VH-VL binders against Soluble guanylate cyclase 89Da (Gyc89Da). Designs and how they scored, part 1

Scores and structures below are computed, not measured.

Target 1, 197 residues: Soluble guanylate cyclase 89Da (Gyc89Da), of Drosophila melanogaster (Fruit fly) (q9veu6r1to197)
Amino acid sequence: MYGMLYESVQHYVQEEYGVDIWRKVCHIIDCKHNSFKTHQIYPDKLMPDIAEALSACTGESFDFCMNFFGRCFVRFFSNFGYDKMIRSTGRYFCDFLQSIDNIHLIMRFTYPKMKSPSMQLTNMDDNGAVILYRSSRTGMSKYLIGQMTEVAREFYGLEIKAYVIESQNDISGGTAGPIKLTDGPLTVIVKYRLDFD
Positions, changes and structure headers below are counted from each chain's first letter, unless a header gives other numbers; antibody chains are not in Kabat numbers.
ipSAE, averaged over its two directions, is called F for ESMFold2-Fast, E for ESMFold2 and O for OpenDDE. V2 adds 0.75 times the mean of E and O to 0.25 times the DockQ between the complexes of E and O.
[cut] marks letters that were taken out.
The coordinates of atoms that the task and the answers printed are left out; those that the model quotes come from them. Centres of patches stay.

## First folded at step 1 (VH-VL)

Design a01 (framework fv_acasunlimab_arm2)
Fold by ESMFold2-Fast, scan of step 1:
Structure a01 (fold): chain C 197 residues (1-197), chain A 119 residues (1-119), chain B 110 residues (1-110)
Amino acid sequence: as target 1 above (197 residues)
Amino acid sequence: EVQLVESGGGLVQPGRSLRLSCTASGFTFGDYAMSWVRQAPGKGLEWVGYIYSGGSTYYAASVKGRFTISRDDSKSIAYLQMNSLKTEDTAVYYCTRDYYDSSGYFDYWGQGTLVTVSS
Amino acid sequence: DIVMTQSPSSLSASVGDRVTITCQASQDISNYLAWYQQKPGKAPKRLIYDASNLETGVPSRFSASGSGTDYTFTISSLQPEDIATYYCQQYDNLPPSGLTFGGGTKVEIK
């Protein structure tokens, strides 16, 4: 993953839990990085390793930490001028949901080595939406929930409740029911419900 | 079982057109990017073009302006429209599937269809 | 475009031999490299991704390593069913930029 993701985690872990907790996290994972470079690539496993270490230090669950990191990314992301891009999709949260894959494509022009998940708005009603998520990475389900929740809150003034309704091949927090696709055993597939209350 | 089946290949004269089809089964076609890769007789692999799940297309310099990729998600078919064919376009054409996130490497390939451009 | 140079173009080895193929990129590709096996008359099959990760179901005698511009693919003990042409492919340049393959290495039995 790009260092920008890890910069957001380091910044907000230090803000929320303090520098001593960040140092302890670094000790646990044998961290060689005093700071992360925005455009440098780091191992994908570093993200869940940080979450496990933070969980051990704080008593929060792994899922809680991953959710927190997703929220941190959105807050950090807006500092790089991407708030205008999100807002330009439309004035409603549903407009953003319809444009998620386009945002990922645009991001790739700035970060050409970015491996972005695929997301589709599969259903929408007056009370919420259903998103289909696909990725080669395991354990990121709660990170995505954090991102969606923070986007809704920060850019649309909307408090949503997001949760997994179906999951295949993901190792975070157990199985929510099989999607039963023949896509491939290593492809993580998750359906999220977003309630707009 | 994931399957990709190419069709439409054959013998065609230089300057003419030919359309290849790739019929997909065993997965949710509309969620994947698709690519065409070709192989001239006795030669190596050459990427031809790419179509994202959203429909955006990109082409190798050697075919840009002559070839067009499209898809029909309701039928689970990808197409390669080849115009102004040259003898250098003679090759086996493979249809390939890309991963959901933007990997750029291919997990499934069809068996290929031979296109021979000859006078 | 990034140019991928494979060597050798062909090799002959005996069953049980260690076979090594190399792939050199014209610029740093940061481990965004896959290896494919193509048996005569068949479509290619991906064996390796991200320079060193073995696909599920692929025998452990296949391995790969490398970084930057220099990458290697190894068969530790050649079997008759391994007779094929092997290709490397970089994906450091994702579409709209070009994807490029190496020229291939034909592996034959002596």
Scores: ipSAE 0.000, ipTM 0.470, lowest interface PAE 13.8, mean pLDDT 81

Design a02 (framework fv_acasunlimab_arm2)
Fold by ESMFold2-Fast, scan of step 1:
Structure a02 (fold): chain C 197 residues (1-197), chain A 119 residues (1-119), chain B 110 residues (1-110)
Amino acid sequence: as target 1 above (197 residues)
Amino acid sequence: EVQLVESGGGLVQPGRSLRLSCTASGFTFGDYAMSWVRQAPGKGLEWVGYIYSGGSTYYAASVKGRFTISRDDSKSIAYLQMNSLKTEDTAVYYCTRESYDFWSGFDYWGQGTLVTVSS
Amino acid sequence: DIVMTQSPSSLSASVGDRVTITCQASQDISNYLAWYQQKPGKAPKRLIYGASNLETGVPSRFSASGSGTDYTFTISSLQPEDIATYYCQQYDNLPYSGLTFGGGTKVEIK
């Protein structure tokens, strides 16, 4: 994952929990990075490692920390003045979800080595949407929930409920479902429901 | 230090093919998207195509179907395969690295290699 | 599809002068705009990204602003080493199906 995602985590962990907690997190994961470089790719396991360390330091669950990190990304992104860019796509959250370009944009920052879009809108009505996510990475399902929740809140003034309804090969939250892998034996597949307010 | 070096340019007849290479150093090549940008003599810059770090490719309409971009991450090389060359393809071809974390365009450029399509 | 109209195509100014270049997009590009400097015989160098963010190591006399369809690049006090052609570039046509550059502005000293 790009260093920008880790920059967002460092910034907001320090804001929410303080510099001392961030230092303790870095010590636990044996992180030798004084800061993250925006364009450099860091190990994907670093994000779950930070979540486990923060969980140990705060008493919050792993899933809570990963969700928080997803929200941190959106807030960090917004602070660079890119909130106007996201809003130019449409005036409603459903317009954002219908935009393949917006989905590709999220994937570009989160999964720089993806050869094809691994996230798609499969269903949508006035009450909500269903998103299908494919990845070779485990532990990221709650991060995506955080990203979607914060986009809806920050840019569309909408409070959504986002949750996993089916998953396979993902270790996040121990969720299991009826989804059968067809893309490969280790491909993570997650199905999300987004309930609109 | 980040460095991109293009090679493979030269004189070629219309209708022929030519392959350009871009050798990268000073960064983890496989982690970055790469683009090709060209500049005809005395003219402005024109984007040619892009290859995502995962291998997906995108092309300008003017070259789609004739040009192919590929990469070899183990060798830190990006390629531009140019087929069915036209006199209008005469240009200096630049290899560029994309820093799209902030939607920022091209942060590093090679020195360029001249391709002349003429009889 | 997005056309970038850059003006002027060339200008001559004196050392110390304020130089302004404009770039107009045929549609709203939401600040997805970069500015490049190209010196004779050299590759372009990015100076500005995201419409207004200055690249590390670039002198503070360079600045840029704008939104929507209208963008401006400024050199507050022209120096001899600033003689170059400057280009704007939009990167809003994602997933990279039509990145476009402006026509360029050649900056020379009188």
Scores: ipSAE 0.000, ipTM 0.444, lowest interface PAE 14.6, mean pLDDT 79

Design a03 (framework fv_acasunlimab_arm2)
Fold by ESMFold2-Fast, scan of step 1:
Structure a03 (fold): chain C 197 residues (1-197), chain A 118 residues (1-118), chain B 110 residues (1-110)
Amino acid sequence: as target 1 above (197 residues)
Amino acid sequence: EVQLVESGGGLVQPGRSLRLSCTASGFTFSDYAMSWVRQAPGKGLEWVGYIDSGGSTYYAASVKGRFTISRDDSKSIAYLQMNSLKTEDTAVYYCTRGEYLWGSFDYWGQGTLVTVSS
Amino acid sequence: DIVMTQSPSSLSASVGDRVTITCQASQDISSYLAWYQQKPGKAPKRLIYDASNLETGVPSRFSASGSGTDYTFTISSLQPEDIATYYCQQYDNLPSGYLTFGGGTKVEIK
């Protein structure tokens, strides 16, 4: 993953938990970086490693930490002017959901090595939506929920409840054990329900 | 040259209060966690409390609710406010710098003696 | 809280002897352990951090090892200036717990 994702995690972990917790996380994962370079590629495994280390330091679950990191990314992303792109998809949160794959395609012009998940709005009713997530990475589903929750809150003033209604091939860690990450042929598929208040 | 200098120790009666100060120099104080460690006469080392660089505080069970650690990063001073003092609090109090995050202490002050006696 | 059991409480050895001190944690501390030297009337000085890393400027006769719950500190050839009390200290339990020291080992020359 690009260093921008890790910059967002470092910034908000330090803000929420303090510099001392961030440095303990870095020590646990044997990270020698005092900062991440926005356009440099880092191992994908680094993200769940940071989540496991932060979980150990704070007592929060791995899933909570991954969700937090997703929210952090959205806040950080606004600092690069991409908030205008999100707002330009339409007035309503469902307009954004319909445009996610197009946003990822556009982002590849700036980040050509990005391995973005595919997001499809499959269903919409009066009280919510159903989205279908496809990715080659395992363990990222809670990160995605964090991102969606923060986009809804920050850009649309909407509180949502997101939960998994179907999944296959998604291997996550947390308190139950280590995470497996692959760039292999395994396709992770997750169907989410987003309930609007 | 890293230096930590404690002050404020002395004789105090049980039930009273005393405030210790630790003046730091030779490093960027705001980047480091600071701890207080005490040692009763002829006894071993006992951790008292820890304040991280973000201001979060943690205390040993024996002092929790009675002692408060604070810091003034603009003056490079850490404080230990000791309330409801007991005879068991009699000790040399050391100010320490936490290297990295984990509460390993790379520099120690000279210590200041606190005697709680009637 | 994590209890640190240090042994022996005291020992006497001759100059040139190998001295070994052990420290046992009541639970896994993931090698977050330091060793300190305290000479009479002086503040403690850290010799070892992260279980086995020697502090800069500390003589190579001092070493340490261990993992999990069992840790060892060694002076390979005891010198007169090494007369001191030595303490282990765990720092794994942050931020959810407390820092704890071992009881200390007083090292004396015969």
Scores: ipSAE 0.000, ipTM 0.444, lowest interface PAE 18.0, mean pLDDT 80

Design a04 (framework fv_acasunlimab_arm2)
Fold by ESMFold2-Fast, scan of step 1:
Structure a04 (fold): chain C 197 residues (1-197), chain A 120 residues (1-120), chain B 110 residues (1-110)
Amino acid sequence: as target 1 above (197 residues)
Amino acid sequence: EVQLVESGGGLVQPGRSLRLSCTASGFTFGDYAMSWVRQAPGKGLEWVGYIYTGGSTYYAASVKGRFTISRDDSKSIAYLQMNSLKTEDTAVYYCTRDLEYFGEYYFDYWGQGTLVTVSS
Amino acid sequence: DIVMTQSPSSLSASVGDRVTITCQASQDISNYLAWYQQKPGKAPKRLIYGASNLETGVPSRFSASGSGTDYTFTISSLQPEDIATYYCQQYSNLPPSGLTFGGGTKVEIK
């Protein structure tokens, strides 16, 4: 993953839990990176490693920490102008959901080595939406829920309840528990329900 | 050898703006976080702000909203943009390099400083 | 914000004397403390990081220890070139307290 994602995690873990907790996390994972560069690629396994360590330090679940990291990324990406892209998709949260694949395509010109997920709005009504997610990475489903929740809250003033309806080849949030992220040929497919309050 | 050279200091009137530059050499600039620290004449050290390698910034309460730190890794330069200057901002401004390692924030190299005098 | 109280504000000692400076934090800083030396007209130089770790190339007569809120810095045998102002600095919490320095200790020879 790009260092931007890890920089967002470092920034907001320090802000929410303090520098001491971040240092404990780094010690637990035996982090060999003294800093994260926005455009440099780092091992994907760092993300779940950080989540497991933060979970140990705070008593929160792994899924909670991954969700938190997703929320942090949305707050952080305003530093790179993505907030303007989100706001330009339309007045309603569903306008954003309809445009999400196009946003990822545009991001590819700035981050050509990025392996972005495919997300599409399959169903929508006044009470909610259904999203189909496809990725080559496992373990990211709760991170994605965090991102969607924060976009809805920050840019649309909407509080949503997001949950997995169906999952194929992904173990995050399943009975098997979390695993380290891997860039493999496996296609992860997840259906999410977003309930609008 | 590691070198940090500050420039842009001088005499400026209250309420105006000034931009300081810190030119780095002798190391891979993009691998290091940078800070600005100031020292009023005859007084102690005061941290001003910090910029991570990815661009995230933190500021001391006394300058938050008035000062902005940025960096240009292609030129190996860090900047301190100072707006709405007050007489209390009069100080020697130091640029410092930091190895962010396991969350450690320690200033291992300092520039020689540049004097900013805010006076009418 | 975290307040760093450094003591004494100044001291005079003879060459060869042991000099001790203390630094007290208003809250627990978990050993995230550095010590700096600043000679007149010069930029500060870091001597110690992580409360007790000596920087490479710094003479072994300099040492430091402490934990929690109480920290000490020692020069075991004062030399003429050690005349300077010494500062402690906490780096435990960034926002909202920021990075803060002690008031400094001026070390002079009698």
Scores: ipSAE 0.000, ipTM 0.410, lowest interface PAE 20.5, mean pLDDT 78

Design a05 (framework fv_acasunlimab_arm2)
Fold by ESMFold2-Fast, scan of step 1:
Structure a05 (fold): chain C 197 residues (1-197), chain A 120 residues (1-120), chain B 110 residues (1-110)
Amino acid sequence: as target 1 above (197 residues)
Amino acid sequence: EVQLVESGGGLVQPGRSLRLSCTASGFTFGDYWMSWVRQAPGKGLEWVGYIYSGGSTYYAASVKGRFTISRDDSKSIAYLQMNSLKTEDTAVYYCARGDYSSGWEYFDYWGQGTLVTVSS
Amino acid sequence: DIVMTQSPSSLSASVGDRVTITCQASQDISNYLAWYQQKPGKAPKRLIYDASNLETGVPSRFSASGSGTDYTFTISSLQPEDIATYYCQQYDNLPPWGLTFGGGTKVEIK
């Protein structure tokens, strides 16, 4: 993942839990980054490793920490220069969900090696939506839930309940069985339900 | 042209220390992960450890606590400090470059290797 | 650690023969697998990445396939310059556990 994601984690862990907790997390994972370079690629496993270490330091669950990181990314993104891009997608939360791939395309000009997840709005009604997620990364299900929850809250004034209903090839969340949508190399595929307020 | 050149190998007694160097040229060294991989005589390849562009290090269980990887980006050099050497550490040590998306470590360029013999 | 079991450990074949090497992972590695060629006295060279993608400049007689825990590497028509030891490597096991190679397959000409 790009260093921007880790910058958001470092910033908000230090804000919420303090510098001493962040230093303890770094010690546990045996990772002494002085700072993350926004445009440099770091190991995908570093994100769940930080969540496990923070969980050990705070007593919160791994899932809570990953969700927290996803929420923090949206705050970081919003506060540090990308809020207008999210707002430009449309009036409703579902407009954002339909345009998330377009946002990722725009981000490629700044982050040319970005491996953005594919997001497809498959079903929508007055009570909610179903989205289909494809990625090469494992273990990110709760992180994505955190991101969606915070976008809905911050930009659309909407409280949602997001949860995994099916998953394939992911190390967390959902059932491994019924999703077989790719004929190519194995990919992580997750189906989420988003229940509206 | 990407080049990696290892140096510092030689004969060393068990329990002693040895430092290997990997000098890189032909690319922006600071942007890449660097790895050490070893091969005992007549045996297969074994990953030793790596260092990320940001300085974080990770090690195989067999060397953790004894070996340390570091880098000097201003000189384009990666180091492998080997302490408490055992006869089982006898191998050709290769320096290898990672050039991949996060979460995928495979090696695109390798040095020629340097032989370390740990013997009494 | 993810254990990579490679077979056979050695084989002898004639020029022009089809050579097949297999690599089995102790758990699902989601196609995060590379294949390397190591000629005597030389450093390894990567031939395949992401289980089936051929590296630029590598001859088309080399190919690979597989998924889950079972992977295969093939040389469709063995040439004298292909005499080498071939290794698979999984990279679905990043820090802190590290990466693992198969035991290697030595390919010789009869």
Scores: ipSAE 0.000, ipTM 0.433, lowest interface PAE 16.5, mean pLDDT 79

Design a06 (framework fv_acasunlimab_arm2)
Fold by ESMFold2-Fast, scan of step 1:
Structure a06 (fold): chain C 197 residues (1-197), chain A 121 residues (1-121), chain B 110 residues (1-110)
Amino acid sequence: as target 1 above (197 residues)
Amino acid sequence: EVQLVESGGGLVQPGRSLRLSCTASGFTFGDYAMSWVRQAPGKGLEWVGYIYSGGSTYYAASVKGRFTISRDDSKSIAYLQMNSLKTEDTAVYYCTRVSDYDILTGYFDYWGQGTLVTVSS
Amino acid sequence: DIVMTQSPSSLSASVGDRVTITCQASQGISNYLAWYQQKPGKAPKRLIYDASNLETGVPSRFSASGSGTDYTFTISSLQPEDIATYYCQQYDNLPPSYLTFGGGTKVEIK
């Protein structure tokens, strides 16, 4: 993953939990990085490792920490640029959901080695949406929930309830569900329900 | 420098078996998924199968049940075991490295020179 | 199956001409598309990945764009060394068509 993701985590972990907790997290994961460089590639495993270490230091669950990191990224994104990109998708949260692939494409231009999830809006009505998520990374399903929740809150003034309804191949996703692909690639596939209230 | 070298191609009769090898060098072999892609004479490219770094394998419908992909990370070799060969399997077989951009869904960033397999009497 | 329809199957152009090739997927593939160049008698070479990203060392006259189901590949000023067959490939990676190629476009000089 790009260092920008880890910069957002470091910034908001220090802000929410303090510098001493961040230092303990770094010690647990044997992190030799004093600072993350925005365009440098870091191991993908580092993100779940930070979540596990933070969980150990705070008593929060792994899923809670990953959700928190997703929210952190959106806040970081909006404070330091790219917020206009989200606003340009349209007036409503549903406009954003229809345009989410375009945002990922723009991010890939800036970060050419980024391993972005693919997302399909499978249905939507006045009460909510169902999104099909596909990624090569495990453990990121709650990070996605954090991102979606924060986008809805920050840019659209909506409090949504987001949750996994089906999952395949994802460690944190519980894997209970009928997304059963026989002889498929080892790809994480998650169906999310987003309730609009 | 990344290099992939195929071997084991040749003439074989229908219904028989043949095993291809792909020797890799210039990168940490065990970290990458490897794939086989074939091309019949004068025709286009067709994906054959995939082996993830953890050993999981996936195959095109046309070869599933007949072909098996395996790897030996200690020797940096990928294999394609071809059983129950048909005349339609006649092709140049390329060993490819799956890009590290998205390990499971990547494009093929390096290709070997190919080895010809001819299935004929 | 995700079917990749590539057009045209062949074309002839003069040195310096702009050449465009199209690739259409039977369903949305979220920009998981690469373009390859295969010169006569040689293995394919990657040129473009993720629909529009140019591979390191590939000349800037090659470019590509597109989204959803419709993708294009362009050579802005055709050179003699560009004589080749070009292939698109989707890697949106769901069974039964995990990885599928277009039929190829043979580019020749007039």
Scores: ipSAE 0.000, ipTM 0.434, lowest interface PAE 16.7, mean pLDDT 79

